# VHH binders against DNA primase large subunit PriL (priL), part 23

Target 1, 340 residues: DNA primase large subunit PriL (priL), of Thermoplasma acidophilum (q9hjd1)
Amino acid sequence: MILPDRKQILDRELIRRIADTTISGSGHSDGLSEYASIRKAAFAFVESAVLGDQAYSPIENAELAFIVWILAALDENIITARTIIKARDTVEKQLRLVEHYEDLEEFGSRLGIEISVFGEQIGKDHLYRIGVADFATYASRVTGSKYRLSNQIVREGYVYVDEDVMAKVLREAFVSFMFDTLDQIRKEDAIETIKSVLDDLEKIRESYRKAHNVRMIAGKGDASMFPPCMKEIIKNLESGVNVSHMGRLALASFLHKAGYSEDEIVPYFRNAPDFDENITRYQIKHISGEISGTEYTPPKCETMRSNHLCYMDDDPLCHREWMKHPLTYYEVKRRNRKIR
Below, E stands for the ipSAE of ESMFold2; O stands for the ipSAE of OpenDDE; V2 stands for 0.75 times the mean of E and O plus 0.25 times the DockQ between their complexes.

## First folded at step 12 (VHH; framework vhh_rezetamig_d1)

Design x3 (from q3 with H52Y; at its last look DockQ between E and O 0.30; V2 from the best seeds 0.00; counts 0 for: pae E 5.1 > 2)
Fold by ESMFold2, look of step 12:
Structure x3 (fold): chain B 340 residues (1-340), chain A 119 residues (1-119)
Amino acid sequence: as target 1 above (340 residues)
Amino acid sequence: QLQLQESGPGLVKPSETLSLTCTVSGGSISSGGYYWGWIRQPPGKGLEWIGYIYYSGRTYYNPSLENRVTISVDTSKNQFSLKLSSVTAADTAVYYCARETYLGSFDYRGQGTLVTVSS
């Protein structure tokens, strides 16, 4: 179970000992063999995040600590973002599995958030109380009307929420904790501290580059498989019709996720009234995570509709109740093509 | 509710330094997991990312502007700033400050301020 401890994460001598330990099989017979297991699990966690493995990957505090130092030494924004998101998802699953509210309270306390149970006597579900300032800070990053402050019970400077909302708030606070903690470690200090395993860091970079190249080959298809919303954006761009910035970002992020390279995406924008190749290439680099480390995902169908970018007409797949994302549309079309 | 407000001169002479400040109200600039950024839109062109700063001072710049751009933060004033040196007419644009989440979205943006570079 992860229970955030910034002091343990920043314990440079512990990290050095884990990095320097000799591999002694897969057993945990003493602290040295335990350290080898921690190191192995930390590298596996980072690599699985880089490769996009969505499976639940349980880790504990020592693995998390070593992961942070791996990220600091790598200093690769996209690897950092993917790893922190995987850790976020691991923490959220952990939070939903706790048996006792005291574990949630301790988790919150480690993140500087005071939470408490309210109305425990009401059935299976509990109401939780959190300060309005903390809720506003962290819930703002969670999409959906359920997580908006305007939809919560607010009393005396507190917000009262169910377990689902609390788990989402705490996971977002954990993300902030991770970025803040990582920011406190200088790259040169991380490199020196884990110098014994720098070759393993380079293997992680190579795994990302290899997986990226494979995704480009496997993900690329033809425009006939694109959802109607993307086809309409493309049609408008080709016709010289002005397309909103949201529409352009939606198309560029969709093409990137579909495996198109920067050189393959740029031509889609050449007939735009305001086309500038340098600006367009920078926008593509931004959405791909090259600059910030965070890859943009195309908006889900609800967001496309609210921004007047949905053109579903009578498309039978768009009308399915489970069709909620342009990328899902694309994957379904590609799968059905293989059946024929 | 969080609000971002750009301020600074609307007219800058060529070769001088463009200087803008973004004041954040209704929330703290020192909240982890957020990046504070500058973007611009030249007349008739699309948006162009300039750069970001984490509240600790770590910066990320558009490589094409890297040698002319400085972004700084003053957490005690809840502000962050843009300096763009050696400006030309090509730097005429509407400049926006914004908050970006770790998920790559701008959840808050200023109303924008036009900066004109002219002799």
Scores: ipSAE 0.176, ipTM 0.650, lowest interface PAE 5.1, mean pLDDT 81
Fold by OpenDDE, look of step 12:
Structure x3 (fold): chain B 340 residues (1-340), chain A 119 residues (1-119)
Amino acid sequence: as target 1 above (340 residues)
Amino acid sequence: QLQLQESGPGLVKPSETLSLTCTVSGGSISSGGYYWGWIRQPPGKGLEWIGYIYYSGRTYYNPSLENRVTISVDTSKNQFSLKLSSVTAADTAVYYCARETYLGSFDYRGQGTLVTVSS
């Protein structure tokens, strides 16, 4: 079971050993030293996150430590966000696999959260007790009525929750822990500490760039025909800039109506920090009517403007009085191309 | 409930520095997993991201504005600020402060304040 340890994570000597240790034939069954193995696993984890790999890979304490320093050295927001999300999800899974409730208590303790098992242990079904303040802080970050304080048993300043709820709460605490710990490391210090693996850092950056380019190119069609609002949304997604839910919905529905398939739409969203392919595909299916039975259309220009998604300043077509819908823009552009 | 509110001058002269402050209430800025950011919307244009800051002081800026933008945080006052130097008419916009989650979404934002650059 992973037990986050800030002191360990911030141990420069440990990190240096992990970074600098060469592969030796001693101490590991596969011929790799323990430190080399940790290093390899850490890099693989970050790379997988960058590439959007959703495969489960358990994290060990030392690996987590080195991952944090890799992120510190890279200092790329998108990579950091993706990696931490992947780590969060991984840790949540690990928490759910815990055989002993004491491990959850210890995990909480490591994150500064006091939790305890309530009642007699009967199988794997345990209730846990957590302070109201901690619950309010982290459960509020989890979507769903099940995680609302109003839906919980609250007594004497404590919330009594099941393992599922506790796992969700703890993963969010873990996220905070990761960000806080990461921000205690200066980029320059990180680079110096792990200087022996700088080439590997560049490989990660390259992988990210390649993946980004491939994902953006994978979209079918000539983006030149898209209205400025959609182009801007795409641009923001590409750059890792925050795109609102409405913006994402607008783009997805626009692309769908423009004739793009699910496989052609998904790549547009891959650079989002919170990208989940399964969720994205589900959403696209929902938008297309495959699941919902109702096909969504992109918002009208007025709606786009009211949601601060409109960009019309430099496009004469957008200023036409009859231009009231992004799809109309696309249709006009498409027709004009056929005539040429 | 968390609330964000922008404050600062609504008029700035060309070449001067635009300065805004965001006051956060109903919650602490000193919490991991959140970024405190600034966005703006020029008239007739789309929303533009300016940058954000972590409570520790780590900043991230839009590359297009990086040379002119400074974001700072005061945890004791539960505030963060924006400075934009060498302003031009192009910097006229409604400015919003917002909280961004680690998921890349804004969950809270201010009402916005119009800043006009004019002589």
Scores: ipSAE 0.270, ipTM 0.673, lowest interface PAE 2.0, mean pLDDT 86
ESMFold2 (binder alone), look of step 12: mean pLDDT 85; pTM 0.857

Design x4 (at its last look DockQ between E and O 0.71; V2 from the best seeds 0.00; counts 0 for: pae E 9.6 > 2, grease 24.22 > 24.2)
Fold by OpenDDE, look of step 12:
Structure x4 (fold): chain B 340 residues (1-340), chain A 120 residues (1-120)
Amino acid sequence: as target 1 above (340 residues)
Amino acid sequence: QLQLQESGPGLVKPSETLSLTCTVSGGSISSGGYYWGWIRQPPGKGLEWIGHIYYSGRTYYNPSLENRVTISVDTSKNQFSLKLSSVTAADTAVYYCARETYLLGSFDYRGQGTLVTVSS
């Protein structure tokens, strides 16, 4: 089980060893030294995060350490966000797979959170005790009524929760831990410390650029015909911005109505920090009526404006009195193109 | 409950520097996992992300504004600030300070906003 250790993570000598160690023929079945293996796994993890790969890969302590230094050296907010999200989700899964409750206690301890098992060990169903302050801090970051303090058993300054709730709380604590630890490393120091693998860093950067420059496979429709609001949403998504739910819905429904298939729509969302292909596809199916039985249409211009998604000042067509819907904009543009 | 409030001049002359401060109450800036950011909305336009700062002082800016933007944090005062240099009429907007989650572009708390007009 992963046990985060800030001291270990910040150990420059360890990081140098991981960075500088060459493949020695004698130690591992695959011919890689332990340090080389750690390095490889760390890079693979970051790259997978950049590419939106959601495959589960457990993280080891040394790998985590090197991942942090890779992020420090790259100093790209989108890469950092995606990597940390992936790490969060990975760690949450690892926590849920713990066989011994003591490991959860230790994990909490490593993050500065006091947790203890409450009651007799009856199978896998343990209640855990956590301080109210810690619970309030991290559980508040998790969406759902199950994680609200008002819905918990609180006694004598402690909250009693099940493993599921505890895993959610601890993953958020882990996120904070990661950010705090990362910020203790200067970019220049990171680059110097892992200078032997700078080429690999560039590969990650390239992957990132490609992923972000991946011209959204313009489905059947010319993006040039899209209204300014949709273009802006696309731009934000491309930049790794977590576009609002309304923005995402607007774009997805617009593209669907414009005749884009699910496969053509999914790529527009790939650069979102929280991108999940399965969830995205589910949502697209939902808006298309495949699941819900009801086809969604994009919001009216008024709704777009009220949700701060409208850029009407940048386009004369948007200023037309009869322009009331983003699809109308698209239709007008399409008609004009056919006449030319 | 966390509250953010913008403060600063509502009028700035062209070529001057826009300066705003956000005061945070009901919580500490010195907590991991959040960014402290600035966003703006020009009249008739959508929201634009300006940049944000971590409590340690690490900053990230919108590339379109990067050369003109400086964000700073004062943890002792529980404040963070925005400076935008060489302003033009295009910088006229309602400016908001916000707390961002580790999900980029996700805001859980925002100020009420302050209108800044660039005019001679």
Scores: ipSAE 0.313, ipTM 0.726, lowest interface PAE 1.8, mean pLDDT 86
Fold by ESMFold2, look of step 12:
Structure x4 (fold): chain B 340 residues (1-340), chain A 120 residues (1-120)
Amino acid sequence: as target 1 above (340 residues)
Amino acid sequence: QLQLQESGPGLVKPSETLSLTCTVSGGSISSGGYYWGWIRQPPGKGLEWIGHIYYSGRTYYNPSLENRVTISVDTSKNQFSLKLSSVTAADTAVYYCARETYLLGSFDYRGQGTLVTVSS
């Protein structure tokens, strides 16, 4: 179980020993094989996060510590975000499997959050309580009306929540802990400390580059015929630049209407730092009507403009008075492609 | 209630440096797990992420702009700032400051924006 310990994570001497160790030739565990296993698991964890592997990957405090130093040495914003998100999800799963509330209290204590079971019994379940300030800080990152303060039992400066809400609050506090702790490690110090494994760091960078250079599967049409607005959204996604929710929905619905399959659409979103294949596929299924019952059409040009998604440049077709929809642009381009 | 407000000159001459300040009120800029960022939208174009800063001073920039961008933070004034050097007409845009969550590219609070025009 991960029980956060900033002092252990920042223990540069321990990290150096883990980095420098080799496995004993005797095959007997003498502490050196433990450090080698920790190092191997830490690199595997980071690589799996980079590749978008959603499989549950249990790790312990020592692996987490070494992961932080890997991230500091890599100093790659997207790799850091993906790895911390994977660690967040691992922590949440651990918290949901806890048998005793004292383990949640200990976890919270390590993060500076006081958690206790002092409330009235509601049915056969117990509630956890947390101060309003801590709840407001971390619950704000969790989507859904269930996690809004206005929908919680609040009494005398405390919020009373079930285990599900508490696990999500604690996972978000863990994220803050990770970013704050990582921020305390200078890149130069991390590189020096784990210099024995810099070749393994470069293997992580290589894996990331390969994953983000995957050529997209050709769809029902030619991407050169896409309207400038869709080309710009694609360019921004490929570059890791922020694309609004509306921009992502516009592109996904456009590609769907253009005849692209779910498997063909997903790669367009792979470079987003918050990319999660399952969530992305769920969103595409929602747009296609598979789970919503409503098939979404991309916004009209007027709506694209009002959401700051329209890129006309000097494109003569976009400037036509009758051009009011990205799909119309695409249809016109496809028809005119066949002109001799 | 967290609020962000951009301030700075709305007109900048080509080759000069664009300079903007974001003032944060209703909350502390020293919030762990958040980044303080700048984004812009040129007329008729989409949002472009410029970069962000952690309250400790650690910065991350859009690679396409990194040779011209400096973002800084002053936690004592609850402010962070943007400097973009050697501007051209292509840098004309509405500039927004924003709080970025740890899901990079996800903004939960944003200023109303300020138009900066690059013209001689």
Scores: ipSAE 0.006, ipTM 0.495, lowest interface PAE 9.6, mean pLDDT 79
ESMFold2 (binder alone), look of step 12: mean pLDDT 87; pTM 0.885

Design x5 (at its last look DockQ between E and O 0.33; V2 from the best seeds 0.00; counts 0 for: pae E 5.3 > 2)
Fold by ESMFold2, look of step 12:
Structure x5 (fold): chain B 340 residues (1-340), chain A 120 residues (1-120)
Amino acid sequence: as target 1 above (340 residues)
Amino acid sequence: QLQLQESGPGLVKPSETLSLTCTVSGGSISSGGYYWGWIRQPPGKGLEWIGHIYYSGRTYYNPSLENRVTISVDTSKNQFSLKLSSVTAADTAVYYCARETYDLGSFDYRGQGTLVTVSS
């Protein structure tokens, strides 16, 4: 069970000993096999978080401490957010498994929160008492009317809540604890302290880059998700190579359907050898329906091929039997981060 | 009740630096578990995330703007700011400051927005 301990997390010498344990673990002796297991579990936890796997992972204080140092060394906002959320969810589940109120009170104390329970043994339907200031601070982060102070029993500076509300409040306090503790570790110090495992750190960074590129770029105007035919037209325009009338219309209509404005489309054509801004803007207005009242779509793949505008090479998505349209390519790339 | 208000010049010359300040009232910018961000909406287009800052000073920027953007925070004034260098007409937009939740998926408070026009 996680019992927050900032002193342990910030114990740089403990972290260094965990990091410096040999990667094979073949030198296992008193305590060293435990350190290797802690390190392996910490890296697995972070990697699963960056891959979007929020399944329950029962980690303990030493793993959490090493996780914080991994996050400090990586210094990547999305990795940090996903990992802290996974840790938050792990803590919430552990709080619901607590058998003795002393453990709950200790957890709260370590986070600076006074919490009390009635009776000798924690069970469902017990009432939990939380200071009103702490409740207001942390419950405000939880979505839903159930967690609003106005919907709670309040008596003499205390809020009385059920197990669900208690767990949600304490998990949010844990989130603040994680961010505040992480903030105390300089990136340079974290890198130096766990330098013996920087190869493992880089593996996580590569997993993040792959996932980040797919998810961040899958929005409006993401050129990396464009079909090869449109990328080739863009490349030729940027290089000053002449692009046919059909190629220019295909690109303009594609960009319009991808959500680009007239002002955003025009720059793609500015390096063309025969660029005329007025003609280009007129064509874009026509394609967008401003002149005609009807938006135009780019040509389907068969038409692109017939006009010598197709560049599918070995692109796996272009070779799918059902892939018939550049917009379909773009939509599939935006909705699916992997291409088979 | 937390309130955010953008301020800064509404007109910026091409090639110069767009500079905006967000003043936070009714709450502290030093609230753990939140990011303070900038978003823009070009005329007739959707919202584009520019970047955000944690009150300790850690930043993350939209990669498409990273080379031109700086976000900073002044906790003593309860403010954070945006600088976008080398602006062009493409940077004309309504700019919003906002509080971003720690899950990076939503904004729970947002300013009314300020139009910044790039022209000479």
Scores: ipSAE 0.153, ipTM 0.587, lowest interface PAE 5.3, mean pLDDT 79
Fold by OpenDDE, look of step 12:
Structure x5 (fold): chain B 340 residues (1-340), chain A 120 residues (1-120)
Amino acid sequence: as target 1 above (340 residues)
Amino acid sequence: QLQLQESGPGLVKPSETLSLTCTVSGGSISSGGYYWGWIRQPPGKGLEWIGHIYYSGRTYYNPSLENRVTISVDTSKNQFSLKLSSVTAADTAVYYCARETYDLGSFDYRGQGTLVTVSS
C-alpha cells in the first residue's frame, strides 16, 4: 500500500537515481533494475491518466515520488489534475484493500491525520475515530449525505466512521498532500533533476496533444459549421475547464444529432479532468436513446443563454431573429456548404 | 461559511489595466486542494474562465488571455487579485472570483460579481 512520504518524495538524490539508472542485465527477472522499473511504472501511470485509462494499478511509494516530479517538470494543469485524480482513486482502492487496520492509521499519520481504530476487531468491519476538524475539512469535499458531519457519531471531539467513510476522507487528504508537495518543486528544478528522461516527458506531452487533437478528428461534420456555443464548449473542454453538466449534455446531444457516433463523440470529453470512458459512453447511449428509449436534442438558444452557454459574439447567423436552435445553425451552414 | 467578495473599479479606460481583488472570509486561502480563480461574463455571452492560482502562487491562465492576465495571491491578507492589461471594450463583463475544486472547472463558492466597464 502507498504511504505518503513528503521527505522521500522531495529526495532529489532518489529521484535522480530513478531517472538516471539504466537497465542492468543482472539481478532482476525482467532485466530491469528496480529504479528502471519504478521509472517505467511512473511514466506509464501518468500516460494512462492523460489518456483516460481507468485500469487499476497500485502505486508504490517510489513510483509516487517520481510521478510528482514528472508532473512538476511537465507543469500542465490538466495533466496534473487528471493524474492526481487517478492517483486519488487508486489510493482509495488500495486503502480499501488493506488487510490490517494499522495500515490505515499509518497512512493517516503520514498525512498528519490522527486515526485510531475504535472497538473490538470484528472481521473486516472496523470503526475508526478521526478528529472533528480533520473530518470537517476533508469529508466536506466528498459528495453524499453519508459524508456529512451532521450524519455522523460525534463524541468528545472525534467522529466515528466506518472504513468506507474513512477511505473517502483519507483520499481527499491525499489529494491535498499531492498538490502541496508538488508545489514545493519548481519546474526548473524538476527538469534539471530528471533531465535524463526529458524525451519521455515529451512523449507524454505528445500523448496529451494527440488526445486534444483527437477531438478534431471528428466524424462526418466540419467543426467550422458548429455554432459558437458548441465551439466554445469544445474549447473549454480542451482547456481543461470542467464544463457544466448542461454544457456537456448540450454538446453531446448536438454531436449526436449532427450524426456523430459514440466513438466519435467520446473524444470530445477525454480532456475533462474527471473523464471516465465508461461513464461517458453510458451518457452518450442515454442521450442517443439507446438506453433511455428517448433521443435527446440539444437545448434551444434561449436555454443556452439562460444557462450562460451562449456565445453569439459577432456571428451574424446567431443574430438572426429566426435562429432559435443550435441545430438550425448547423443545418444552415451545411446547406450553404452544399451549394458551394 | 466561506465567502468571496470582489472589489475594484467599475470603470476602466481602454488600454489601461483592469485590477480586481477578491477577499476571502470564513476560511483560509492557505488550504490545499483548491484553486482560487477568476471568471467573467460579458453582456449577452456565457461564462469565460480567466485563470486561477494555488495558494503557493502557482498560476494557470486561459490561453486566450494568458499574455494579458496576472493573478496573484496574498495569504497574509487572505486575498487574491486579478490584473488584465490592455483592456478593450471586449473586456467589459461581470467579473467573479471563485474557489475551484482540484478537478478544475468546478466552483463551490463564488462572489457576487462586479461589473467592469471599459469605456473612454
Scores: ipSAE 0.397, ipTM 0.765, lowest interface PAE 1.7, mean pLDDT 86
ESMFold2 (binder alone), look of step 12: mean pLDDT 87; pTM 0.885

Design x6 (from t4 with Y105S; at its last look DockQ between E and O 0.38; V2 from the best seeds 0.00; counts 0 for: pae E 5.5 > 2)
Fold by OpenDDE, look of step 12:
Structure x6 (fold): chain B 340 residues (1-340), chain A 119 residues (1-119)
Amino acid sequence: as target 1 above (340 residues)
Amino acid sequence: QLQLQESGPGLVKPSETLSLTCTVSGGSISSGGYYWGWIRQPPGKGLEWIGHIYHSGRTYYNPSLENRVTISVDTSKNQFSLKLSSVTAADTAVYYCARETYLGSFDYRGQGTLVTVSS
C-alpha cells in the first residue's frame, strides 16, 4: 500500500540514487536493479499519463517520489495535471483494494487526516470516522449527492462514512498533497538532481508535443477551414486552458457535422486535464445521436457569443451579416477550396 | 462560502500597466489543489484565460500574454494580483479573478471589473 511521505519525496539523495543507478544484472528477476526499476516505472507512468493511457498501474512510494521530481523538472502544467489525475485515480483504486483498515488509517495520517474505523469489523465492510472539517474540505471536491455533508451521519464533530466515500475523500487529499509537495521543488533544483535522465525527460516532452500535433492532424479536414471560435477552443484545449462544457460540446458537434469520426474527434480532447477516453467517447456518441437518437448541431453564432465562445476577431467572413452559424463558415471555406 | 472580489482602477492609459487585486474571503488561498487565476472578456469577444498562480507562487500564463503578465500572491492578505504591462485598447475588457480546480474548471469567480484603456 502506498503511504505518502513528504520527507521521502523530498529526499534528494534518494532521488539521485534512483536517477543515477545503472542497471545491474543482479537486483531483480528482470535483471534491473531496484532503483532502475523504480526509475523506469516512474517514467512510464508519466508518459502514460501524457498519452492518455488509462491502464491501471499501482504506484509505489519511491516511484511516486521520482514522479514528483520528473514533474518538477518538466514544469509543464498540462503534464502535471494529467499525471496527478492519473495518480489520484490509481491511488483511489489502491485504497479500495486495501485488505486492512489500518492501512487506510495510516494513509490518512500521512496526509494529515485523522480517520478511524468505527465499530466492529464485520468482513470487508467498515464504517470510518473522519473529522467534519476534513470531510468538508475534500468531499466538497467530489461530485455527487453521496458526498455531500448534508447526506452524512454527523455526530460530535465527526462524519461517519463507508469505504467508498472515504476513498474519494482521501484521493482529493492526496491531490492536494501532491501539488503542495511538488511546489516545494524548484525546477532548477529538480533538473540538477536528476540530470542523468534529462534525455528521458526530453522524450516525455516530445511525446507531449506529438500528442498536441496529432490533434492538429487527426482531423480529415484542414483546420484552416475552421471558424475562429473552433480554432480558439482547440487551442485552449491544447494549452490546458479551461474550456467550458458548452465549448467542448460546440467543438465535438462541429467536428461531427464536419464529417469527423469518433476516433478522429477524441484526439482533440486528449490534452484536457480531466480527459477520460471512455467518457469522451460516450459524449461523442451522445452528440452524434448514436446513443441519444438525436444528432446535435453546434450552436449558432449568437449562442456562441452569448456563451463567450466567439472569437471572430478580424476575420472578414465572421463579420458578414449573413454569417450566423459556425457550419456556414466551414461550408463557405470548403466551397472556396473546391473552386481553386 | 468562498467569495472573490476584484479591485483596481477602471481606467488605464495606453502603454501603462494595468493592476488588479483579487480579495478572497470565506476560504484560504493556501489551500492546496487550487489555482488562483485571472480571465478577461473584451467587449464583443469571448472569454480569454490570462493565467493563474499557486499559493506557493508558481505561475502559468497564457502564451499570448506571457511577456506582459505578472501574477502574484499574498497569502497573508489572502489576495492575489494581476499586472499587465504596455496596455493597448485591445486590453479593454471585463476582468475576472477565479479559483481553478486541478481539473481545469472554475468553481468560483468574482463579479468582474471593467478596465478601459483610453488616453
Scores: ipSAE 0.439, ipTM 0.769, lowest interface PAE 1.4, mean pLDDT 87
Fold by ESMFold2, look of step 12:
Structure x6 (fold): chain B 340 residues (1-340), chain A 119 residues (1-119)
Amino acid sequence: as target 1 above (340 residues)
Amino acid sequence: QLQLQESGPGLVKPSETLSLTCTVSGGSISSGGYYWGWIRQPPGKGLEWIGHIYHSGRTYYNPSLENRVTISVDTSKNQFSLKLSSVTAADTAVYYCARETYLGSFDYRGQGTLVTVSS
């Protein structure tokens, strides 16, 4: 079970020993040492997160510690987000498998959150007490009306919640812990500390790029480089104008191929007249290939035109004879921005 | 209830620096896992993300703007700020400050302030 331990994660000497263990930078023996096993599991965890593998992948504190240093050395916001979300989901699953409420209390204590059981135990079901400030901080990131403060019992500065709500709150506190801890590690220090496995880091970057056909995309929310067709779809969604099913699929698949995560894509659809977050997330998972194993690519310009989604009008790049794809537009704008 | 409020001049001359401050009330800017961001919407156009800052001071900017943008945080005042240098008419927009979750959504946003770049 993961039990948050910032001191262990920031223990640079421990991380160096894990990275440098006898078989560092070479093929692994079948009789892996404890440190070699930790390193192998940490890299596997990050790679599975990058590839969008939803399968439960249990890890312990030492693996988590090494994962954080991998993320610090990579310094790639998309890889970091996917890995921390996978760790979040792993933590939530382990919290839901706990048979004794004391383990939830211990987990919270490690994150500086005091929780306690309140009221009479009915079988294994309990109400938990947490301060209203902590609940408001962490529950705000959990989607669904069940997790809104207005739907909870509130008394004397405390919120009383069931085990499901408490697990969601604790998982979000764990996310905050991960980001705060990661932020304390300088990239330069991470690179130096795990320098013996830097080739494995580059393999992770390449795996992501190959699987998702992503080119060098650096900016989060870089809509200024989007083709006019995608900008128009975004504008219509933001204003609440009806956007066809094909238009929504075109945008979602474009954003996915441009390197946006599920969590980064969903906000684009929140102003749609019929927005449903669960349905939207399911559709994005299907487009990304997480469910089907096959990625949906955005339509070529010819298909966009035939569906009345092309807004090329007087855009000089759209009028080039070789411009056949919205992704090509995006790649050209980003590569050649300094020139034109 | 967390509240965000933009403040700053509504008129800026070309080539000068646009400067806005966001004051956060009803919550702490130092909460982990949250980013404090600036977004703008030019007239008749879609929203454009400018950048965000973590409470430690670490920033990430829209690459198209990063040469002109500076975002800063003052945790003692529970505020964060935007500076956008060398403005032109293209920078005329409604500017919003917002809290961004690690999921990329904005769960709290200011009312917005119109900034016009004009001689």
Scores: ipSAE 0.183, ipTM 0.642, lowest interface PAE 5.5, mean pLDDT 80
ESMFold2 (binder alone), look of step 12: mean pLDDT 88; pTM 0.896

